Miniprotein binders against Putative cysteine synthase. Designs and how they scored, part 9

Target 1, 336 residues: Putative cysteine synthase, of Sinorhizobium fredii (p55708)
Amino acid sequence: MLHTTVTQLIGQTPVMSIDVPGRNATLVLKIEKNNPGGSMKDRMARSMVIAALQDGRLPPGGTIVESSSGNTGTGLALAALEFGLRFIAVVDHHAAPDKIRMMRALGAEIRYVEGDFREDEVAVVERQRLAAQLGAQLPGALFMNQSDNPANPEGYTGLVDELVAQLPDGIDAFVGCVGTGGSMTGISQRLKRNNPAVRTIAVEPAGSIVFGKPGHPYYQSGTGTPAGDEVGKVLDYGCIDEGVQVTDTQAFETARYIARRKGLLVGGSTGGAIYKALEFIGAGKLTGTVVTTVADGGEKYLGTIFDEEWMAKRRLLDPAIAAQLDGWLFGKARAA
Short names: E, the ipSAE of ESMFold2; O, the ipSAE of OpenDDE; V2, 0.75 times the mean of E and O plus 0.25 times the DockQ between their complexes.

## First folded at step 3 (miniprotein)

Design fe7 (from fe5 with L4T Y6R W53E V55T V63F; at its last look DockQ between E and O 0.00; V2 from the best seeds 0.00; counts 0 for: pae O 19.9 > 1.5, pTM E .705 < .8, off the site)
Fold by OpenDDE base, look of step 3:
Structure fe7 (fold): chain B 336 residues (1-336), chain A 93 residues (1-93)
Amino acid sequence: as target 1 above (336 residues)
Amino acid sequence: SKVTIRIEVKGDSPEQLREIADRLKEIIRELAKSMGLKVEVRVEIDGDTVTIEITVEGLPEEFAKRIADELRKYAQELAEKYGLKVTVEVEIK
């Protein structure tokens, strides 16, 4: 089929398997970085826009407004182009410059929140406030509010249908990141409807409050719920069998490891999900076909996660993580 | 329901009128495509007057009214941006 618009390139992403020697398990990566915006957020962004157009909450030629660190904003910029909409992305001063540049290149208007925030502090509350204000004040505008938008999890149903077709022998477990909760809910609910025995593991950053642990700052971007924010209403705890935390070091060292050993550039949240998937397999807690999404690509983090100096300055490097990964993937003796 | 939006614009710039028509056509086509609707757009130029007729079929009545009202508003805003006088009529069947 010849595609005529970039949004037709969303979905049908490939899968890649990683063998886990000595275990009755295979790790399968769904390569969602191959979406045209470079992340799985393209799916939910388009879903939210379509839902808003269909129910008349968003007028033709209207304006979509969202608070985003980049991936959702990029997806919304693509959807805005598809439907002839204006898009305003609300960002803070900590937003990655290249993510902002990408949204601008796609025709997004950028609005910055004002205030003094730490490097490790996300101005989530102020971004949400400003986005809601713009949505209310601008004629024909709609605040998308991804954390509370039911069309967010609905955007991932196609991802599961693809996985089921790609894995005819079945899926035994899903290990996913939780931010707003949209992908975790959408994927887990659909998987369990097909097979109630599917084990679902939700991974949040250490310092996230989704599973009731004390909040503290973390460097992982676009995942978790920071202290002072609220857990997204789209998150369905009933479809999550276990909620776990991953440290920035575990997540980023795993992303670095996968690049060096497998040649696949994955983002930080994906690194965390892979680490936890392998940890569970290594402990014998997960068996069979274990699926994780590559939510975005490491190309977006070359100056951070993949920069030795950036990692060292923040004390995020730990060679022990690479040794653990070698133990799980190659049967090498764990470094003591 | 069938929604027909007729936009009449008077002005001395056929190019601007075509641009307005093309933009509206694009918006409506994409909306229709997303909803599985049929859309027809006709543009007629007679001297200093351009008539754009947009027909959307297959919309539930509940949504037809909202879409028609928003398209009317959008057409007016577009025409005002170019300093053109616009008359917009909306028929819902």
Scores: ipSAE 0.000, ipTM 0.156, lowest interface PAE 19.9, mean pLDDT 88
Fold by ESMFold2, look of step 3:
Structure fe7 (fold): chain B 336 residues (1-336), chain A 93 residues (1-93)
Amino acid sequence: as target 1 above (336 residues)
Amino acid sequence: SKVTIRIEVKGDSPEQLREIADRLKEIIRELAKSMGLKVEVRVEIDGDTVTIEITVEGLPEEFAKRIADELRKYAQELAEKYGLKVTVEVEIK
């Protein structure tokens, strides 16, 4: 197709398989980093903006507001350009400078929360509060409110339709990251509508509170719900068969492993999902076609996850993870 | 390096054999195009057997062997869909 707008380039992303020797399973990666904004969030951002325009909540030429310095912010900046809207991204001073530069390059207006806040408690709440305030205060403005917005999970129905067409022999399991719950809910609900027997596994960072575990700090970005924040209302626990945690070390070492062994630069949360998918396959808990998403690319993490010094300073390197992955992917049987 | 891949498809229906041959030729052409490869494809029909010969020049031996293995898998999948016998042989010149 010859497309004429950037939002028409969202979706239609490829799949790539990884064989898991000695197991009756294939790991399939849905390559969402290929979206024009670099992540699967492009889908939900477009969905939220379109819904707001179509139902009259957002006037033509209006202003969208969101608390995000990450992939959602990039997706909203892209959608705002396409639909002739202003976008105010509410951030704090811990936001990565390159993420801010990307949003500004796409025309976003940056608004900082005042004060020196920790990311895992007050700053998140204050960012959301300022975003809601701006949405209410500014004429013609609307806080997108991704965590509570039903258009968020709806933005992922097309992802599942693509998967079904790409994998006509069926999908037996989905292993996905859970942040706001939008992608996990949207993908899992649609998959279960097609096949109620599909297994859906939600992966959160160790220290995230989505599944009732004690909160503590973690380095994985764009995923999880930290202590002091609320689990998003869009999350439908009823469509999730199991919630599990993955450590930063497991996630990041897996991302580094996949880059070195498969030539695919994936983001940190994707490393976590891959790790857990392989762990479940290796334990015989998942069989058949097991899908996970490459939610964003490792190119955004070259200065962190893929920087040996950055990892070493944070004590995130663990060669045992690579050895474990070798065992799962190259077929060495468990010793009796 | 020059890689010659021979695919033999044996079956009861001349119409099915021609359809599979045409489908395999298209798949081979699209695969080659997606990789930037030039290929020569020759098709022979002899009784209940269709032979497809693919010649690829200028490939490193590593890639040539991988291409042959992928084409073997495609041919096997199609033949099994139609219940036909398939043999794939690779010759590196």
Scores: ipSAE 0.000, ipTM 0.102, lowest interface PAE 18.1, mean pLDDT 85
ESMFold2 (binder alone), look of step 3: mean pLDDT 74; pTM 0.677

Design fe8 (from fe5 with E62Y V63W; at its last look DockQ between E and O 0.46; V2 from the best seeds 0.00; counts 0 for: pae E 22.7 > 1.5, pTM E .532 < .8, off the site)
Fold by ESMFold2, look of step 3:
Structure fe8 (fold): chain B 336 residues (1-336), chain A 93 residues (1-93)
Amino acid sequence: as target 1 above (336 residues)
Amino acid sequence: SKVLIYIEVKGDSPEQLREIADRLKEIIRELAKSMGLKVEVRVEIDGDTVTIWIVVEGLPEYWAKRIADELRKYAQELAEKYGLKVTVEVEIK
């Protein structure tokens, strides 16, 4: 089909399977890194902008504001360009330079918070405060507020419709990352509407506070809720059957494993979701068709997750993870 | 689901009890923020007793029970730390 706008390229992403025949399971990867902005966040960014324009909260030619130096920022930048809007991305000086460069290439205006933010939870609060302030003070501006915006989870209904069409034999489980809760909520609610028996498992970094554990620093980006921040108001715990934690080592070693074994560069949060999906499959807790998303590509992490020096300096390398993954993928469940 | 946590605290005076209740409310709200919870806190002082109701709404029964257990543990730790006599009850609706 001949498309005429970049936002028409959002969605209709392929799926890829990894069979686990000794465990009576197939791990299905929804390849959301194929979206034009490089992540699944393109869907929610478009949804939030369209909703604001249609509801009149955002005038034509207006300004959108958001606290993000990551995938949401990139998605909003491309949506703003497409709909003739200005976009101000509020960031701190810990933001990855390549992610900022990508937003600038898409026309975003970058606003840095002041101060030396050695504590991520403090910087997150100040970034959100500034974003809300800019949305309120600038005429024709609106803080998108992804963590409390119902258009965030709504942006993922198309992802589920695609999955249902792509997997006509059904979906037995979804294993997803939880950050603001938008994708986990939107995907899980829609899946359970189609089949209430579907199992939904939310994965957060060890050190994230979504499921009531004490906060501590973690390296996984684009996922979790750090100490000092609030769990997103869009998160519906009611559609989540189980919440689990994954360490940075487990997540990043799995991303590296998938790259070497399948030729697919996935991001760190995707590595965490795959790790937990395979762990549940290996333990016999999940069978049948188990879906997770490749939320973004590993290309954004070549200087971190896929850099031996970066990983070694942080004590994140653990060769036992690859052996563990081999056992889950190629082993058989022992007789009960 | 709705989680109700009832905390009874005993002290020497109503004004002391109110000050202690205010401190406990602040600490519980800070912990709730770090755990990503939205909570309502109500306080009643009657004689030598302060009653604190903590209400958490919109959680499914499984998650409500898990969150309630963590809040109960924290309230008991606070009571021990501050030398308070405390009773904690949890109801999941």
Scores: ipSAE 0.000, ipTM 0.131, lowest interface PAE 22.7, mean pLDDT 84
Fold by OpenDDE base, look of step 3:
Structure fe8 (fold): chain B 336 residues (1-336), chain A 93 residues (1-93)
Amino acid sequence: as target 1 above (336 residues)
Amino acid sequence: SKVLIYIEVKGDSPEQLREIADRLKEIIRELAKSMGLKVEVRVEIDGDTVTIWIVVEGLPEYWAKRIADELRKYAQELAEKYGLKVTVEVEIK
């Protein structure tokens, strides 16, 4: 069948396996960067728009408003095009210029939050406030509110159905990033419904408050809940077996490593999830088929994560991470 | 499951105990709010002892233990400023 709209290209993403030598485990990457918007957020964005249209909360020709670091906004821009909607993306200083450019290229209107924020500080609260205000003030507008929107986790059911079909021998564990909680909840709930024995590990940035740790600034974008914000209502802790933190250094060095060693450009959150998946496998805590999503691509971070000068300036480089990854992936026992 | 978390702080200064109790109560409320948890918190001061009872419903055991561990750390950090002893117990019903 010939596709006639870009949104028809959402889903059916490939999987790539990474063998872990000396362990009874395989890391499987679901390549969600291959969605037309370049991230897994295309799924949930379309889901939220469809739900709003079906419920009559969004009129035909209406306006969708959302706070986004870029991936959700890109997905919503695609959905807006499909359904003939206007889209307003509320962004902050953390939004990568290329993500903004991409949304704009897709017809999104960009609104910036105002304020004095640190470079490593996410202005999520202010973005949400402005987005909510715009949604309330503009006729026919709807604030999508991804963190509290039940259609967010519902958007990932198709991802699980694909995984189950692609992995007929079963899935033993899922290691996912947690931001709003939509993907973690949607994927984990569906996996556990199919197989209650599936282990689910949620990964947040160090400095995120999802798992009750003290909040502090972090550079990972589009993941975690910063201090002063609230954990998304869509997050179901009941479907998460364990919650862990990954540092910016661990996440970004892993992303850099995967690019150099496997030729796959992955985003920072994905780097963190891969690092933790391998850590758990290396420790013998996870065995069998361990799935992680490539949530977005490293192409969006060429001037940051993949820029050595950018990393060095922020003291994010650590060669020890690469050595650790070599130990896990090539069986070189670090001499204890 | 209903999770009961008990935090006990012992010390000789009623003023210090009150300060610790108030601070812990604030931390618990902030944490509960941030995590979207419904939490009931009771604080009692009796002589040299502050007891905080936290009731959390619908939380898996793993998360209850983790929250308790975090609260223990906060309580310990606060208590260490004054040389006080902190005990944290978790009961799952």
Scores: ipSAE 0.033, ipTM 0.442, lowest interface PAE 4.2, mean pLDDT 88
ESMFold2 (binder alone), look of step 3: mean pLDDT 73; pTM 0.653

Design tc8 (from tc6 with R3E A41N; at its last look DockQ between E and O 0.01; V2 from the best seeds 0.00; counts 0 for: pae E 8.8 > 1.5, SAP 85.723 > 70, off the site)
Fold by ESMFold2, look of step 3:
Structure tc8 (fold): chain B 336 residues (1-336), chain A 116 residues (1-116)
Amino acid sequence: as target 1 above (336 residues)
Amino acid sequence: SPEELFELAYEYLLMGRFEEALKILEEVVKINPDHPRALYNIAAVHFWLGNTEKSIETFERAIEVDPSNVLYWAWLALLLYLTGRPEEARKVLEEGLQRFPESERLKELLERLKKE
């Protein structure tokens, strides 16, 4: 199809398989980094904006407001351009300067949270408060509120429809990252409506509180719910068969391994999802077609997870992870 | 029913499956040619697909069917502005404000057009 707008380029992303020899399973990667904004968040950003415009909460020519300096912010900046809106991104001073520059390049207005925040404090709650305040006080403004917005998970139903068309022999499991819960909920609910037997496994960073484990700091970005933040209200625990944790070392070493062995530069959270998917396949817990998403690309992490010194200073290097991955990908199941 | 077809089309809109939504919305209009919600969404889909002239024509028809909906006036003005027709956009907003003098949505859009 010949498209005329950038938001029409969202979706229709390819799939790629990684064979797991010696196992009755195939790992399939849905390549969401190919979206125009570089991540799967483009889907939910478009969905939230369309819903608000169509139900009248957001006037034509109005202002969208959101707390994000990451992939959601980029997606909303794109949607605002295409639908003729202003976008105010509420951020704190811990936001990476290049992420801010990207949003500015796409026309976003940047608003910083006021006040003294310690480096060891999570400012997400205050960012969300300011975003809600701006949405309520500025004429024609609306806080998108991704963590509590039903159009967030609904934005991913098209991803599942694409997968069903791309994988006509069926999908036996989905292993996905969980942050606000939008993608995990939207994908899992839709998969289970098509096939209630599908296994859905949510992967959070070790130190994330989504599944009730003790909170502690972690380096994985764009995923999990840190201590001091709330689990997103859009998360439907009922559509998740199992919640598991992945360490930063497991996630980042896997991302580095996939880059070296498959030529695919994936983000850190994707490394975590791949690691857990292979672990479950290797243990015989998942069989058949196992899908995960490449939620964003590794190009954003060249100065961090793909930087040896950055990893070493944080004690994140572990060559045993590559050996473990070799065992899963090149080992053979013993005969029954 | 037309309402069930409309709800299905709306789900496709949220997925970004605009061409499929458009086909269903056109079936709604075949059943009820003056269905204002279907006309509104057909116009919006054409805008999102880049079919500017079709979108303008369909928003104008939506206003004919339901002139009391300020959103149609605001969308038509915004579309005219975004496609390089700011004088026509201002005319639409001024006519809209004659009918809806209390509309904050039309006032805010007119202020934006004055600065740009």
Scores: ipSAE 0.020, ipTM 0.465, lowest interface PAE 8.8, mean pLDDT 86
Fold by OpenDDE base, look of step 3:
Structure tc8 (fold): chain B 336 residues (1-336), chain A 116 residues (1-116)
Amino acid sequence: as target 1 above (336 residues)
Amino acid sequence: SPEELFELAYEYLLMGRFEEALKILEEVVKINPDHPRALYNIAAVHFWLGNTEKSIETFERAIEVDPSNVLYWAWLALLLYLTGRPEEARKVLEEGLQRFPESERLKELLERLKKE
């Protein structure tokens, strides 16, 4: 059947397997960057819009409002186009310019929050406030509130169904990023329903407060819960076997490594998840088929994560990470 | 043992306890001056702490100890470049490429230097 809308291109993403030498484990990457919006957020965005329409909470021709760093906004822009809606993306000045450009290209209206924030500080709280305000004030508007929207995790059920079909021998573990908690919850719950023995590892940035550690600024975008914000209600801790942290350096160096060694451009959060997955495999804590989602693509970060000067200026480079990854992926001795 | 101390230091690095890690790593090198991993991590820590010149010096030493590690060459060159020493960076890369002619990393860095 021929697809007639771009949103029909959501899902059915390929998988790529990476054998881990010396271990009875395979790292499987679900390539969610291949969604039309370039991220796994396309799934949940469409899910949230459909739910709102079906429930009558969003009228035809209405306005979607959301706080987004870019990926959710892009997904919502696509959904808005499908259903003839207006979309307002609430962003901060630290949002990646290319993500903003993409949303605009798709017809989104961009609203910037006001305030003085550090580069490594996400203005999530203010974005949420403004988005909620706009949702309340504009006729026919609805604030999507992805962190508290049950249609968010529901949007990932299809992802799991695909994985199950793609991996008939079973899935032994899932290592995922946690921001709002939607993907982690949606994927983990469904996986565990299929196989209660599946191990689920949630990865947040160092400095995120999801698992009760002290908050501090971090550069990873679209993941974690910064200090001063609240953990999303959609997050189900009950489906998470372990919560762990990954540093910006680990995440970004891993993303850089995957690009040059495997030819796959992955985002920072994905880099973090891959790093932790490999760490667990290397330590013998995970075996079998370990799945990680490529949440978005490195194409969005060419001027940051993949720019050595950008990384160096922020002291995010760590040559030891590459050596460690070589050890895990190629059976090479650690350089550090 | 030096190896046990190194592992302890590495754990501190993973925790972001750089100063403590550095102290331990320095002890490792005192015991085993030819411990390439220790030198590498010392160099890295210096970089993270903003001690770029010390980092450069330590990478130079690391190369002397283990010239077979292409990563040391790449990092040394990069640091030299970032500190406004492009000619020295070029020299390091050229020498590195003589040793590792198939190193894409070194080639990429050299190309970058040529474009500027």
Scores: ipSAE 0.017, ipTM 0.363, lowest interface PAE 6.4, mean pLDDT 90
ESMFold2 (binder alone), look of step 3: mean pLDDT 81; pTM 0.728

Design tc9 (from tc6 with M15E L78Y L82E; at its last look DockQ between E and O 0.02; V2 from the best seeds 0.00; counts 0 for: pae O 12.2 > 1.5, pTM E .785 < .8, SAP 87.304 > 70, off the site)
Fold by ESMFold2, look of step 3:
Structure tc9 (fold): chain B 336 residues (1-336), chain A 116 residues (1-116)
Amino acid sequence: as target 1 above (336 residues)
Amino acid sequence: SPRELFELAYEYLLEGRFEEALKILEEVVKINPDHPRALYAIAAVHFWLGNTEKSIETFERAIEVDPSNVLYWAWLAYLLYETGRPEEARKVLEEGLQRFPESERLKELLERLKKE
């Protein structure tokens, strides 16, 4: 199909399978890094902007505001450009320079939180407070508020419709990352409406507080809820069959493994989801068609996850992970 | 300063160096006994190090400092449950639900305890 606007390029992303020999399962990757902004967040960013325009909360030519220096910010910058809106991205001192440059190239206005912030938890709270304040006080502005915005999970219903069309033999399980809960909720609710027997597994970083464990810091970005933050109100625990944790080492070594063995550069959270999907398949906990998403591309992590010095300095390297992945991908099923 | 010490401890926590972080966090609490982020971090680090009684004590202190923080109630209950004290966890959850009757996290934890 011939598209005439950039937002029409969001979605319709391909799938790629990884066979798991010796197991009754196929791992299917939904390639969300192919969205025009580089991540699945393009879907929810468009959804939130369209909903706000349709219900009158956001006037034509208005301003959207969000606390994000990552994939949500890029998706909102793209949507703002397409719909003729201003976008103010509220960021802190941890913002990656290349992510800021990309948002600026798409026309975003960057607002740094004021004060001496050298601690991530304090900066996140101040970013959210400033974003909410700007949305409330600046005429014609609206804080998108992704963590509480029902248009966030709604933006992923099209992803499921695509999967159903792409996988006519059915979907037996979904393994997804959980951050705000938008994609996990939106995908899982829609899958279970189609087939209540679908297994849904939510993956959070070790140290994330989504499933109740006390928190500790972690390096994974764009996923989890760190200590000091609240779990997003959009998360529906009722549509999640199991919540599990994945370490930074497991996630990042898996991303590196997939790049080396499959030629697909995936982000860190995707590495975590793939690791847990393979672990569950290897343990016989999941069978049939098991779907996970490539939420963003590894191109954004070349200076971190794919930099051996960066990994070594942070004690994240573990050759045993590659050996474990070899065992799952090339091992034999145990005799019954 | 307490802020600079906490930032240093945070770097150790990020690297999984819990014992080193704990020493620094204890200095933060010596300077500011009611530092809420340090109290939570100390309680969580004690849990990960296996110092369960100290972790419980510190979560209880965190509730004394801020009884309106529903997360402290949830985490104390979770810790009590995971360390084999389900009746104490239930009591904490029931008291927390009196204060936060709409908390889905506390309700979910209570239902989990009933199944076991």
Scores: ipSAE 0.011, ipTM 0.496, lowest interface PAE 9.1, mean pLDDT 86
Fold by OpenDDE base, look of step 3:
Structure tc9 (fold): chain B 336 residues (1-336), chain A 116 residues (1-116)
Amino acid sequence: as target 1 above (336 residues)
Amino acid sequence: SPRELFELAYEYLLEGRFEEALKILEEVVKINPDHPRALYAIAAVHFWLGNTEKSIETFERAIEVDPSNVLYWAWLAYLLYETGRPEEARKVLEEGLQRFPESERLKELLERLKKE
């Protein structure tokens, strides 16, 4: 069948396996960067819009509003095009410039929050406030509120169905990032329905408050819950076996490493998930088929994560991470 | 609030403080007996601790509170099977499929049980 709409290209993403030498484990990457918007958020974005339309909460020709760091906004921009809607993305300085450019290219209106924020500070609270305000003030507008929208986790059921079909021998573990909690919840719940024994590991940035650690600023975008914000209602802790933190350095160095060694450009959050997956495998905590999602692509971060000067200026480089990854993936001794 | 208590319980779980987490979760259920997430969490913790019978009992209760959650049915059936109670597991799956006839997951689990 020939596709006629770009949103029909969502899903059916490929998987790539990475062998872990010396371990009875395989890391499987679900390549969600191959969605038309370049991230797994395309799934949940479309799901939320469809739900709103079906429920009559969003009128024809209406306006969808969302607070986004970029990926959700891109997905919503695509959905807006499909259904003839307008889209307003509320962003802050933490949003990657290329994500903003992409949303604009797709016809989104960009609104910036006002205020003085540090570069490593996420203005999520102000974004939410402004988005809610716009949703309330504009006729025919709806604030999507992805953190509290049940259609968010529902958007990932298809991802799991694909994985189950692609991996007939079973899935033993899932390692995913947690921001709003939508993907972690949607994927983990569905996996556990298929196999209650599946292990689920949620990864948040160091400085995120999802798992009760003290909040502090971090550079990872589109993941975690910053201090002062609330954990999304869509997050189901009951389907998470363990919550862990990954540092910006671990996440970004891993992303850089995967590009250099495997030729796959992955985003920062994905780098963090991969790092933790390998750490768990290396420690013997996870065995068998371990799945993680390539949530978005490194193409969106060429001027940041993949820019040596940008990384150095922020003291994010650590060669020890690369050495550790060599140890896990190639059986090389960690450089002293 | 029950939500805050629930989150606190998970903080304790992440620290390996399982007994303390259970106490908090039990308080959540005491405040809100129909809190399905808390019951699920309790059941899961019991499972992780090797208290399989308590886990089974808690999932049974969770189903009574919220029979619309297919995850509870799957867990209950799985635990029954793992504890050498395959006929009971089958009954749970069959009853679940009566409620959710289009659940491919429950069908798959039932088929697995039939092949063994």
Scores: ipSAE 0.000, ipTM 0.198, lowest interface PAE 12.2, mean pLDDT 89
ESMFold2 (binder alone), look of step 3: mean pLDDT 81; pTM 0.732

